# Ledger of designs, part 19: VH-VL binders against p56860

Target 1, 255 residues: p56860
Amino acid sequence: MMTAEVRTPEQGGGPLTTEPRAPRSAPGHADASAPAFGPETDPRDIIRWALAAHPDLLMPSAFNLNGVVLLDLAAQAGYRGEVVFVDTGYHFPETLATRDRLESRYPELTFVTLNAGASPDDGQTPPDLYASDPDACCAARKVDPLQRYLKEQGPSALLNARSRDQASTRADIPFVEEGGARRRVNPLAHWTREQLEAYAAEHDLPVNPLYFDGFLSIGCWPCTRAVKPGEDARAGRWAGKGKTECGLWQGENKL

## First folded at step 4 (VH-VL)

Design o32 (framework fv_barzolvolimab)
Fold by ESMFold2-Fast, scan of step 4:
Structure o32 (fold): chain C 255 residues (1-255), chain A 119 residues (1-119), chain B 107 residues (1-107)
Amino acid sequence: as target 1 above (255 residues)
Amino acid sequence: QVQLVQSGAEVKKPGASVKLSCKASGYTFTSYWINWVRQAPGKGLEWIARINPSSGNTYYNEKFKGRATLTADKSTSTAYMQLSSLRSEDTAVYFCARHGYSGYDLDYWGQGTTVTVSS
Amino acid sequence: DIVMTQSPSSLSASVGDRVTITCKASQGISSYVAWYQQKPGKAPKALIYSASSLQSGVPDRFTGSGSGTDFTLTISSLQPEDFADYFCQQYNSYPLTFGGGTKVEIK
């Protein structure tokens, strides 16, 4: 119960003014052994460890519930690195507005928007690629731009907002994943959707409004549907297409 | 303080339509869903529908689909529910209620609007 | 639709009593259950969300527990202002559904 109204400016989402940075001039990293994290570990402690082990840590985000919760916890833990968002050209306006609100709330963080290139109407991409080949659409508009950026920047680890209760494919993700091109850290692996929702509400975090419309996992508008309460959070992603995970979490960035 | 203030009592004939209002104050209107719930005399609560005031998106209980229409006016922080083709069984107190941030419970309720459908 | 079966439908109690109300869901709903109090002629008031989380401003004599299909609301030491109707509600699946209510009456 609030005794005073808190106003956050609401305005149409435009492109971010911050462009992707130049490639690192002196890439490098050092490996460190992960401690034994468990069900009672504060995510901020996992993040602090990751920062100490990997000072070049980057955080890709699509600004879904998990992403906004991780961002707030990371800022509290001392994260001051890049928050990397891929503008596929197919995002819901609500997603772009959520990004803008987060950028305003966390001025201490560097928000980087990677453009997938031209708009969906550029004529170089088939008009129906998202309908006929969701994998090719995902690769061209999201996976490839992010992989190119990560290759240029060369981070030794990524900070990811995945949790075990989001989908059956994520049920066994560890806090720290080895293999592939770089280490992946999942500070929220052990948090439930209920804990994430409670945290977001308690801290008045800007959650994507589509989340309340049943879009528990929000991607591009052509490939995302609302889920029914009780379905896996990712049940709406690539519905009917036989695809369960984005290529971001396969191969070099596997689970 | 969060408040939801509803319009006054309505008496309608069978076959008529009624439009109820719910004016919000004390919070950011566009950040929370507004739900509509009714309660027939001496009976339990029945959920009708919800609206996202930011997007205008609505979700309806199939029982009320086609008869209930939800809208919201951002400029006045007011949500509306229109119920058409009224029957005597629609006699009830109608509540609006705010849905919390992430799909939590209905945390704040309006005082209710009594709708009586009689010939 | 998920059916919420609430029991008892009514109970009589005295000030100071421990009151327990149960709610059963027809299928698993995790902890997506809320509890409401309603006094005659008034709107429902939220008491508990997410099965066990207390709403702000609600006395700590109210506790919620349970997960899956079986849920309980407990009032540890009934006060005069607690004589009311109580409803459980699931928000795991649409449409949102409520229990039939429990009337807590003075003995």
Scores: ipSAE 0.006, ipTM 0.413, lowest interface PAE 13.9, mean pLDDT 77

Design o33 (framework fv_barzolvolimab)
Fold by ESMFold2-Fast, scan of step 4:
Structure o33 (fold): chain C 255 residues (1-255), chain A 119 residues (1-119), chain B 107 residues (1-107)
Amino acid sequence: as target 1 above (255 residues)
Amino acid sequence: QVQLVQSGAEVKKPGASVKLSCKASGYTFTSYYINWVRQAPGKGLEWIARINPSSGRTYYNEKFKGRATLTADKSTSTAYMQLSSLRSEDTAVYFCARHGYSGYDLDYWGQGTTVTVSS
Amino acid sequence: DIVMTQSPSSLSASVGDRVTITCKASQGISSYVAWYQQKPGKAPKALIYSASSLQSGVPDRFTGSGSGTDFTLTISSLQPEDFADYFCQQYNSYPLTFGGGTKVEIK
């Protein structure tokens, strides 16, 4: 059974383990039309619009460069909802350390960690699922826990850190994506890698140290490698598997 | 139970190279980085480098760049460190150690391998 | 490189005593500090991670505290098996660096 771990400053800090709570949204929250956003729109303006249109907004994050930048911009724009992280049991230690730094830096936000059950160290986890079936591994340890939590919370929209500059599959993502059970808002859709890096440096954001080792896209360690010059930023994800996108944004698993 | 078992003691002449092994058991080898740390007699602990066993990606302390080479063999769950151009100052106990789940702390250590560099 | 300064370098204590060891970082490292115990001829054993989190199987008489640049390891009631060397380690940035160590000797 999946568990949720919540850290809030009001509760004395430190991780808390709890059951997912009842759904937060009511029917009819997704009635507002999106304005025409453009290449010079401040991401904070997109976030402010999203908060006004969707008071039950949630922000899933893997704490990659985009996620860290979005979190800072969202906090500035008045976001006080949940930041939802899935602990797959396969994260780099650097990723977990980055999460801990972010929790300390943004005490005004509620961080929720969803556990996929047992860690790889427990002896119970199939040792090569990621090698034999990367999609099944992603579904069981990331997609399924997140989808279950989102069904229980029932937000009318998600705030996502995707940008068009990350991969060919993301080249035309809109600022606001319609359809299905909820909207997806991409405030960083128009930002480049260079703009994200400059912003993070200017604001001394806690960035995953693996970026300094040549990783342009960071996921779980079994499916992540440093990229070669000229490769797509997500080429390091699922190397050798012919895959560049997580199941969260593909076909039947799309959120 | 988590265990890291290191190769036996080595005695080398100045200018030689040495290759040490660290065999992991009791956990998924590719899920945790392996670090190498040395301790000279009467001196403190010194971090050499780390390897990601899944990707083979390494990060070296600048002091050891060009002399230390880390590798890992997924099929045998074994990490290796080769140190070349040995000097008397390289006489030390060399440890391998696993990353902790909560960060870059070192939660499990091998027993150590003594390397003596002497003419 | 981040320099970790431990104090004292050595101390003498009796069973039942409260022992305090300090560690100072040359720059802010948040809570990215670990503490280790090393007995003669043995590998280091992890005690504390993230400044204050106890490693599995470590007795609760060991406590860690601090953040930023100043960190402390406390042993509330020293036991015979606690006579050892202790050292801190930062893992905020590469290269990983250790304190100089503190030898806890029998009085």
Scores: ipSAE 0.005, ipTM 0.414, lowest interface PAE 15.7, mean pLDDT 76

Design o34 (framework fv_barzolvolimab)
Fold by ESMFold2-Fast, scan of step 4:
Structure o34 (fold): chain C 255 residues (1-255), chain A 119 residues (1-119), chain B 107 residues (1-107)
Amino acid sequence: as target 1 above (255 residues)
Amino acid sequence: QVQLVQSGAEVKKPGASVKLSCKASGYTFTSYYINWVRQAPGKGLEWIARINPSSGNTYYNEKFKGRATLTADKSTSTAYMQLSSLRSEDTAVYFCARHGFRGYDLDYWGQGTTVTVSS
Amino acid sequence: DIVMTQSPSSLSASVGDRVTITCKASQGISSYVAWYQQKPGKAPKALIYSASSLQSGVPDRFTGSGSGTDFTLTISSLQPEDFADYFCQQYNSYPLTFGGGTKVEIK
């Protein structure tokens, strides 16, 4: 039964979860092998390649400096897809304000906020889980909602704003990362913080104001502090907890 | 599953305002933009505006800017469009439609609300 | 605004016929085109997105093609339930704009 009748929404409403959809893998689209990108490659060329190879491309973002720069470059490269943000209930007000400014500046992009209006007390996750088990908190409030959305939407690749100079754990990331559930494309892998700051200034991009107060990597407020001179940009994340990456980039939860 | 249910028909005099509703169900309301599109009798489709229910951010077709106002109530999963300073030319069926995943655009539509503007 | 010019405005066809509808954009819009079917008194129903991708549950007799400025919707073997109005729509830039529609009616 694959008729118009079967596809008509039933009366009576549905569950609180987002409608599941067939994966958007396109039969007959040959995924191009990744070309050799180098230190002089314009990120827009990487993005154009990614769009051609993966028309279903999505861009998760936490709206840090890298994310803001990637949005602008992606829009210039012709990206008209979704920018996916997870509302954990623990974001700085400055982070949400930065998202709102970006949404107003890039009306051609679709800003999707998962679990919009989330609060610290969601009835499911202990309110202080971020202190006792930051990995479990990250999984429940960020990783799980994003993975659920990605499973529903089925993109064959993601545009990520990671750069090699952000942390020792990111020093060797390639422009196109294979394995896991889907490809990860890192158009800014080779860009330095200096280049990102110069680009943002030149184009008057809305940067999270906490960045200028020493918050070089901005996550949820319970797990983020300003970095000290000489520290990696991500040293302020999960300070004192022996963690430098969200579960999105680790083990079985890797994107 | 996914359903958008719109409010009933309206008859208004020129110069009045009308507020239409669009109640969403079967999906996470805040994860999808809601668009408003109208269709005058025997005519084509004309896009009015869109709203992101999660942020309240709106974008309007210049033709309707200043007369159309979009809002969304997250607690009731309901989107609204108010159209002010009504003219006879505003007589049309008004649809709300969900902005789907990238490439899906306007993937689910409400049944439409007929607005008649007459003396 | 991007103008979408749809042709023909109407056509008469029989069950089993191949029907082709064209849509031309006033400027390049890549593949950011959707197609909709509308039956009398009903809301539009999404058929095609990204110029050529079928919406879930849409019969494979519907095919979309094209890029840049020229797009087509083809129904390979018209069925009784396919007599309707069809509209193209660009979503490359705001405001979103639709073609004038094509009425597919029974001979």
Scores: ipSAE 0.487, ipTM 0.756, lowest interface PAE 2.4, mean pLDDT 81

Design o4 (framework fv_barzolvolimab)
Fold by ESMFold2-Fast, scan of step 4:
Structure o4 (fold): chain C 255 residues (1-255), chain A 119 residues (1-119), chain B 107 residues (1-107)
Amino acid sequence: as target 1 above (255 residues)
Amino acid sequence: QVQLVQSGAEVKKPGASVKLSCKASGYTFTSYYINWVRQAPGKGLEWIARINPSSGNTYYNEKFKGRATLTADKSTSTAYMQLSSLRSEDTAVYFCARHGYLGYDLDYWGQGTTVTVSS
Amino acid sequence: DIVMTQSPSSLSASVGDRVTITCKASQGISSYVAWYQQKPGKAPKALIYSASSLQSGVPDRFTGSGSGTDFTLTISSLQPEDFADYFCQQYNSYPLTFGGGTKVEIK
């Protein structure tokens, strides 16, 4: 076959709105109680509720498969806030290219890149800090810049792309997580990797090409490998170090 | 599958230069550093240098600095090493190898290129 | 430069034997050690990374252990296909350095 079906991507329809569609929501109030979300809830309804409850909502993203899918769904739901990316200096070139493609595709969104300082790969200085202490490198180049930005901006909630399907440590994450410095909303908590892949393919989303090389969870290049058949998607992160979560999601560094 | 395929054997005279190639396939070429390692006949392995194919940034073992030059062509997924001012002591099998899990281990290797330097 | 001292330089063993090869680093390298197998006329093949993590497709009779300065590669039940040279390598810092190698001969 030489013919192909051409579909014009749809980025939004009608007027922008933060009004939630989800039952039992309390729109326009920062302290609104979370409604009862379930396995059939459209992620866009969760996002619309979050926007109504938290007009100052921010979306941190590393532009992995989940992040790309969430970004598209958020844009459809009326999200027009900041998409915050931390340039640690250790990202794969494919990750930066994916960010650039997403910024071009979603001109209605504001993409903020937080720089962690000079790149550690200057051709003369080996990445010794990352190799000898990836936790310290993660804190200095990802956690600290993001925490400083979040403290300065003061959002009452974050929109995150975590799903229960990604790792055992994420198996029980709720749609709305309380505690810590701010509320965290996980609209994709109930989606599987297969649903995420199908959605991305159907909508021709720019997926990081490393995903197709077996990098199911893409982080900084010194501590990311392709996963083996049967491993958790995050098994490639910090391989050999017994770590599956960045400090952003654990202990005192939890967002 | 991941493969690194190297150029064929070379015979050179002392003082000459040689340029070896390493063609990568089965993975995203720009995502992994390429290292060059040599092995003299009956001897151990000696690390020469690495290149980041995405940026072109290189890091050289001091022993080879000024004589070895690493480059990479993203359009052909091919890494190159040029070694100049050849001496008889440069007679060895030269390997290219990909960085692996923690950024420095070498998880996939080319088959090697024999370089013979003789008068 | 970090010096990797590997021992023994050669050993002979029978099929089914337990073989132990040791590497000592001249300074602390945490767990940043890889082990390679090299058969005559072939390129090295990765066996172990991060001192103790098995590479994909490598038989579980190969085990790595150690941290800091002292590292060991063990083959629990030597097979005919295990005849080869074995090398350790540190990747804590540049330049990357290798042990001198161990030749394993099957009697």
Scores: ipSAE 0.000, ipTM 0.397, lowest interface PAE 16.1, mean pLDDT 76

Design o5 (framework fv_barzolvolimab)
Fold by ESMFold2-Fast, scan of step 4:
Structure o5 (fold): chain C 255 residues (1-255), chain A 119 residues (1-119), chain B 107 residues (1-107)
Amino acid sequence: as target 1 above (255 residues)
Amino acid sequence: QVQLVQSGAEVKKPGASVKLSCKASGYTFTSYYINWVRQAPGKGLEWIARINPSSGNTYYNEKFKGRATLTADKSTSTAYMQLSSLRSEDTAVYFCARHGYFGYDLDYWGQGTTVTVSS
Amino acid sequence: DIVMTQSPSSLSASVGDRVTITCKASQGISSYVAWYQQKPGKAPKALIYSASSLQSGVPDRFTGSGSGTDFTLTISSLQPEDFADYFCQQYNSYPLTFGGGTKVEIK
């Protein structure tokens, strides 16, 4: 089907992370509804709530700017679950190098790389799928492997690095999305691109170097271009196609 | 702490080549482009080229294309610029500089290397 | 290439003065402008990025403003350590280009 490569924490425990100081026996743990989060809520407080409500929480990541910021905040908040990356076979080498740096920096976390087991791409001939059907490219290389893994693991919720500032289609995302197969938690929903950039700079986080070449939202190399000044950050993901989201976050959300 | 340390002053004859180094420390070398900028005595700043140390990919100002060559050594976190076919107008202080988190603004600079071209 | 025209080329000022330096781009560059300070014999020091965002450790008397083609660096109350050369830079497109510089001298 698909091959999963698991990077477990190194012996010695790694660097000491910041643990939440909230009481361990929080009211409503088993059936907690989301509290009223607002524009001043620390993302770490949202993550701490999510961990208490959903101890089986998983974090998919593409290791873009939002993803690396979320990972650092989650580690500080006590997240010790899986960080799930889909190796589409079309990532820039810079994206894979960023993943490797994050695995080294957070040895206390378990990184899972999903390889599309049914992918015909052996690196010898570029596929045509990205040119003729960007939705099919996204589904076959990213959405389908992730959906299959999530069905097998069965987490009750996901931590996502989505923010309202990324695209007009994301302008109204809530901190906690209900419905479908599982909850989706967006701790960075209220953060701006400027806040994300400042956080990454101040904490010297490994940011994909393509970000600085105008690739403000980094996906598969066949479907990604540098954005023009004044364009939506995700405009580069499917240049000329009128698409800004993968099917994973549109329609019925069967995750 | 971020630091870029450049090689020492060079004196060259017209027609020669010079190779300057820029050693990075205090950050992940492969996560930031390295730029090269020069400044002739008493004049303004002129951008030469940039390199992505992760891939080795370069982009050159057309004025320097064919004369400037950028390379990077990941194992030593060192960027290099070679400038060939030197002329007296190439007499300048040469800086390496890291791009910022927010684009191609240059947030940290090396101390500069003086290159003098005289016959 | 995008040409950055900086004004004035030099000015004389006293401690406590408000100093204004302008930079005009030959075409629209959104907010992709940085400002640098350079003292004799030293490398440039970054002051402002994205037209108006202050670099870490830079005093708040330095303010950047503008968008499109017209940009301004303001020093609200000039201090002795502020006598230096100042440069704007666009990073909207390659090649990166700088203004000609403004020398701020003691009156």
Scores: ipSAE 0.000, ipTM 0.425, lowest interface PAE 14.7, mean pLDDT 77

Design o6 (framework fv_barzolvolimab)
Fold by ESMFold2-Fast, scan of step 4:
Formats: structure tokens, C-alpha cells, sequence
Structure o6 (fold): chain C 255 residues (1-255), chain A 119 residues (1-119), chain B 107 residues (1-107)
């Protein structure tokens, strides 16, 4: 069972267009080519290009540091699509509080929360699946709900907050990824953690407080720990399980 | 615009406690951690503890656990540090400082409060 | 605890000189280093964060560099207002720790 909770832009904050979006084939999505972006390219220029090429663009977010920075840059660039968050039932309270602060700060955006169930013990997912099978837990509570929503909405592209600086598995991500069901755009691919931190501080962005407590990468509480000096930033996720990526970015589950 | 204004100088006897204040203005108080750092005369900087003003969550340097207590009052945008069981070695200037937004660098500092512990 | 070792403890320089201060961490701290300037009787002022990023309003004659364990603060052309104490700080892990400081004095 999956439910969706939607917060739409407040009426009176500018034009409201809340008519259901008709399913569309984006006539240009298959033929739209990305310009040559480089290490000096402003992420807002990448976002503006993506919006022009893909008016149906959606932005999934886990509201980590990268996600918060991307949200602000996207709002500045004119993004008014959906910000899609999956409530796995296992988020830290700090993550949910960060979501609430972002919804308050960006009233002009539509926030969609996909619920995999009211709690980890919703009766549909086995208790402690995260301990016995972290990949199955990720699929059931995060990947599957998001993939189902994306199949229903049918965006021609996604706006993602991934950067090359996050993990060795992300070192070679391009600004624009082709293949699969839809295009993926990574406007922050070339930004370092230091640039993200500087941007968030300069703009007083609401970021997750756990970042300050030694959590360099934040996921669900059963699978997240503070990183040790010299470790990869995502090493705290799935500690002892031999993985650094959720199935979200692998094989047929790749978004 | 961003300011941290600290309470005035204190003179205490050994064994007493002291409570210092740090009033924030010019930013959203609950969005930034407040740190406390001291500097003994002619010495370097020593980190004591930090507080998240939104949650009240604290983290202490082991050296000060049990003697330092951090609190924050959201309604007045004021952070407090109480230091108990004072000794002459606690004579120092005490600073509050705002974290960079959820980083560990300290981007804005209060003017400091001098605490003198003497018999 | 991560120990931050600064050198030199003090130096004498003239206006217009290039001044270099170094800071060594006892273990790898990536780029999580900040630099501060402190004048007598005043609070520290933030100069650099993330090893090389300049704080808003700080003159571009101040440059930070380094990663891992070895970090440097450089003042390319010393001005009269730059005579002060300078401290590095790591923020890779708790507790936050500072270098012992470097006093930059007029010759």
C-alpha cells in the first residue's frame, strides 16, 4: 500500500495552475542534445537547459545536503515542478524536520510525499527487513514506491542532486545521462562538498542537523552511521553490508 | 547584521559556578549551532561544547563533561553556558560562536566574556 | 583527538612581505580546515573555511591551500592591519581542535 500526500502552492502567491497535467510525449526529449557543460558551468544554466528541453521535469529528493542545495538553485532557475520525497518509515526525525522547513521556505513549489506505509511495522513489510536484507528493504520502501510514481507520472527526465565528490561509484557521472526509461540530469555533478557547504551557509538553507554530528551521508536510521576519518562520505551507509548505493541507481531500478 | 552579544565580565571564587549568555540577532537562531570556546591568558583556543538551539541537543568535549551545561532559549534567541566547580585554571575569556550553516567552521563570534576565578 | 600543529609559533615581517603559515593534522582531515585571525583583546575573525574558501569580506591577499594533513595560509602582501595571531582549526571530527597559533609581528 502506497499513499501520496501533496502540498500545492498557496493560492495568492502568484498564478496557480493546478489542472492535472495531461500525459504527454515530449516531442523533443529523444532528440534534444545537451550542450558541452564544464567545471565552470553554473548549475542554474544546466537546470534552465533541462527545463527548456523537458518541461515535465521532476525532482526526487531525500533532502540531504546535495538535495537542499539543488532545490534552492532549481527554484532560482524557475523550476516549479514536483519535489518528490519517499517516506520509508525509517527516516531520522531530523530528516523529516528538514522536509518540513523546506516546505515552509518554498511555498511556491509542490512537495509530494510517497508513503510506503505509516510505520516500519505496517504489516506489509516484514519487521527488521533492513537487518536481514538491506537491498530488499530499499526496494520495498524506497525504490518501488518511487518507480511506481514515476511510471504513473511519466516524466521525460529527472533532476538529480548527485555529485562526483560523493562516492567512488559517482566519480564519472555526466551532467546528462541517457538510457533507460528517461533522461537524468545532474546539475551538481562537478560541485565539491566544500562548494555545497559554502552555498548552503551563504544562503541560510535548512540542512539536516545530523550532518553536523559526523554524518557525511544520511539515509534511514537502521543503515546509517557517522563516518570515520579517511572513509568515503557514503561509507556510513549500510556499514558492514558491502554497499554504498541503493538499488535506485542500479540495473532495471535505475531512475 | 549577524551579531552575537555576550554577557559582562564575572569574578568568582573557587568552587562557585558561573552562567554566561550569548544573545543572537540578524539570523534565524534555530538554524545554526552555537559553540563555546575558551582562551586562557596567553594560551590558545579550546573548544568546550556545542548546542543545537532547535532541539536542545548538546555535544561536549570530554574534558568539560559534567562541569559544563549548555542551554538555549528560542523565545529570546539566547544561548547559555553554565560552568560549575570553578578552579583558578578556568580563568579565561569565553566565546560563543555560530557554526557555518551545519559545517564545523565558526563563522561569527561573540565579543567574549572574561571569567576570573580567584580566592 | 586530532592534534593540529602550527609553525612557526611567531614570525617578524614587514609591510609588503609574503607570509606563509603551516598547519599539520595528526591524521587525514580532507579539506575540513578553517583559519582565523585574532587581534589583541578581540574575538577571532574567520578568514578561510574548507581549506581554501575565502570568507565573505576577507581580502584576496589571504589564500588557503592544502588537503589531507598539510595546510598552508598565505598572505601575499602583508598590510599594517594584518599583524595579528593566526589559528587553524580542524572540523573533520569532534572535539573541534585548534592549532597553537602563529604570532605575526612587525619587524
Amino acid sequence: as target 1 above (255 residues)
Amino acid sequence: QVQLVQSGAEVKKPGASVKLSCKASGYTFTSYYINWVRQAPGKGLEWIARINPSSGNTYYNEKFKGRATLTADKSTSTAYMQLSSLRSEDTAVYFCARHGYYGYDLDYWGQGTTVTVSS
Amino acid sequence: DIVMTQSPSSLSASVGDRVTITCKASQGISSYVAWYQQKPGKAPKALIYSASSLQSGVPDRFTGSGSGTDFTLTISSLQPEDFADYFCQQYNSYPLTFGGGTKVEIK
Scores: ipSAE 0.005, ipTM 0.406, lowest interface PAE 15.5, mean pLDDT 77

Design o7 (framework fv_barzolvolimab)
Fold by ESMFold2-Fast, scan of step 4:
Order: structure tokens, then sequence, then C-alpha cells
Structure o7 (fold): chain C 255 residues (1-255), chain A 119 residues (1-119), chain B 107 residues (1-107)
């Protein structure tokens, strides 16, 4: 696998390490059926179930509002696994600053930044690639690094921050998705934007400042715009492309 | 509100250099690339270069490489373009413009700076 | 460089008319096209990005369409304030390139 910048609990605010990630010693996944969760289920109970069923659980995050809220709830529920972020070189400075604040706030968690220090002008991948072929650039800078990491680590499930009210394409997501190489657990599937905002405010969570400028779903700057009144929260992602989802969740996890 | 405010008109002699400024306000200056585009009288638009204000990294149209130099000052949210070895063909209105948050479209433009190169 | 060929160079129209301007790229550029309006003595104003997405504050009588190499800007019912120059621009790759412009004049 390629090198990754990793901050472990033992490093608490110190310099990050950049070493090749060895394959995790992962036994087969837990063979447990998903329980019946409902509209009143505390996300922490879903997370606790996921941890018991899948001790090798990983949490990919782009540190949007949902991701920040999930991270806090997961830490409270006993999650001590990896929080995996992909540095595409196209993140807003505010996104990277939000990541840094989260790393400082949750020293008990291991933060993994894939391709740390990536830049649009790195001399290797020109900005032209993103403009001329955003799918190929997204695959090279985000999807492929994450897929390689997931393949090498072999988690039996992922903890995701998706909620049903983010977009029409997410309206029917279950709390636990079966199929493919691993389960996907969505503890916030039933939470509304208002509940997420209230939770973040109550717990003084570091929210990306661009959220308050109308960037309700923050990705790479070339494909993110502020939403218009009445639009889905993810309408600003890949505007004009008819795309609101990362391709990683749509079959790329099948191994 | 997003605004890009450019410096005033310049009159230069052939062979001179000119340095234009573009002061940004109403958004996070370091989150958006700044472009420079020119328009000769009665002609179309021609892209010169762009700068990433956060890193200082630049990308130049080959036609202007070696003559144009882009810089940015984060503390004042101001982008600069210096154009050297001026010729009469450089007479134009020079615009700064911000890349859009959805890609490399140009969503906000400065008012333009007229540069006249004459003897 | 990608060449953007815009047509017509000029047209005359009356208030209420439907106006169509076309732009052709010398190679495939997906939907990476923007459209700008420019009035005399003023900076260009962004109208459309990503071929068909309206910029904030732009009236819905402006419509962009197309993909690949052929793109159009349509004004469904021309208003007095719409008499201006219009430019397409590709942002598929650097250097960014513009069409030659279309002057929309009162008939």
Amino acid sequence: as target 1 above (255 residues)
Amino acid sequence: QVQLVQSGAEVKKPGASVKLSCKASGYTFTSYYINWVRQAPGKGLEWIARINPSSGNTYYNEKFKGRATLTADKSTSTAYMQLSSLRSEDTAVYFCARHGYTGYDLDYWGQGTTVTVSS
Amino acid sequence: DIVMTQSPSSLSASVGDRVTITCKASQGISSYVAWYQQKPGKAPKALIYSASSLQSGVPDRFTGSGSGTDFTLTISSLQPEDFADYFCQQYNSYPLTFGGGTKVEIK
C-alpha cells in the first residue's frame, strides 16, 4: 500500500508517522444479523452493536457536519478504531483545519490521512486532470487510495455518517447495509439536519466554517458549491453532473 | 458579498513592466484560485494565468510564460499580476476573476484595469 | 489548445424573441462550459456553468444545454437588459479558452 500519515492515541498531538500500512490481522467478519432499529434508536446503541458484531470496524470521514457528529457519538459509544480521511489535494483549507481540530479533540482515536500532503500543483497530477476527467481524478485521488486501504486492512464493516434527509438518493438507506465485501452501518440514517446542528452546537463540535456559508455538503473545491434555498444538502456536490454519491459505496467494496 | 476590486488605469511605454492588483473580499481568499484574463479593444477574452492564493502555486498560459508573474498576499487578500517587456499588442483591459467552487468556470470578476502601451 | 467556435458573431432581435447562440469545441469537453454576458465598458458576468447550471441571481429565461462538443445558450424571451455580448468558455483543460463572442443587438 502507499504511505499514510497516521496519528495514534500514543502520539497525542505529536508529529504524525508516514509509513506503509501493513495488512491488518483481520479474522473473518462476525456472522451476526442486524437487529431491528427504529426512529427512536439512539445512534450510540447502533454503534455499540456494530462494535460488538464487527470489532474491526473502520470509519471513513470527510469531516462534514454528519461526519463530525458521528465521530463524537462513536467516541462516546467506545469506538477506538481508525478514522480514515483521503487527502485529494483539492480540499478547502477549512476542511483540513477542521480535521486538525478533530485530531486534537479526540486523542483516543487513530486518524489516518491517506496521501497526506497532496496538492493540485504537485507536479505529478495536473489540475487539468480534475477538470477534463473528474471521474478519473476522483478515482485516482480519493476512491483508489481508500479502496486499496480497505482491501489491505480488510474490515468486515464501515461506520458511515449518511442520513436519509441529505438527498433523495439517500432517502431509503437502512441502518445496516448488507452485500459486497463488507457491511455499511449508518447510525445517523434517521437524524435530521436540525438534530445534527443542535447536537454539534450543544457539544461545541468543530464544524467546517464553510457550512455556515451555505456549503451544506463539503467535498473537493472544484466540485462543491453553496446550495440554493430548497435544494438537497448534497445538491452542491458535482453540480450539473447528476451525481450526489461517492462511487466507492456502489460496488467498489465488492471483493 | 463577493467583490474583486482592481487597481487603476496604467499608461506605459514599450519595454516597461506593469503590476496590477486585485483585492478580494466577501469570501475566504485562500479557498479559490484567482485568474487573470485580458481583452484587447473590440476583441475577445484571452486567459493569462491562475494562482492558488493558499500555496502560491501558479499555472501560466504558454503564450505568457516568462513575461507574466502572479503573486498573492494572504494578509491583505490581494492578488497581483506583473507583466514585463510590454508591447503595443499588450494594450487591453486586464481582469482578475475567481474560479468557481464547482470547477474552473469564472464566477466573479473584477471591474478591469485598462493598460495602454504607447510611445 | 481547445478552440471554441461561437456562432453567430452577431444577431438582431426584438424584445420577447427567443435567441439561440451556439458554441462548438474542437474536442470533447464533457459539460465543462460556462457562458458570460458582457455589457459595454463592464466586466463579464457569469450566467451558466457546467453547461446547464444557472449562476445565482440569473433569470430563468437563460438556459444552457449540450455536452461533448456542441453547446447552446438560449434566452427564451429577450428583455431590454439582455442586449449585450455573450461568450462561451471551456474549462475542460488549461489554458482556458473562450468563444469569439456573439453580439445581441436590438432589431
Scores: ipSAE 0.000, ipTM 0.422, lowest interface PAE 14.5, mean pLDDT 79

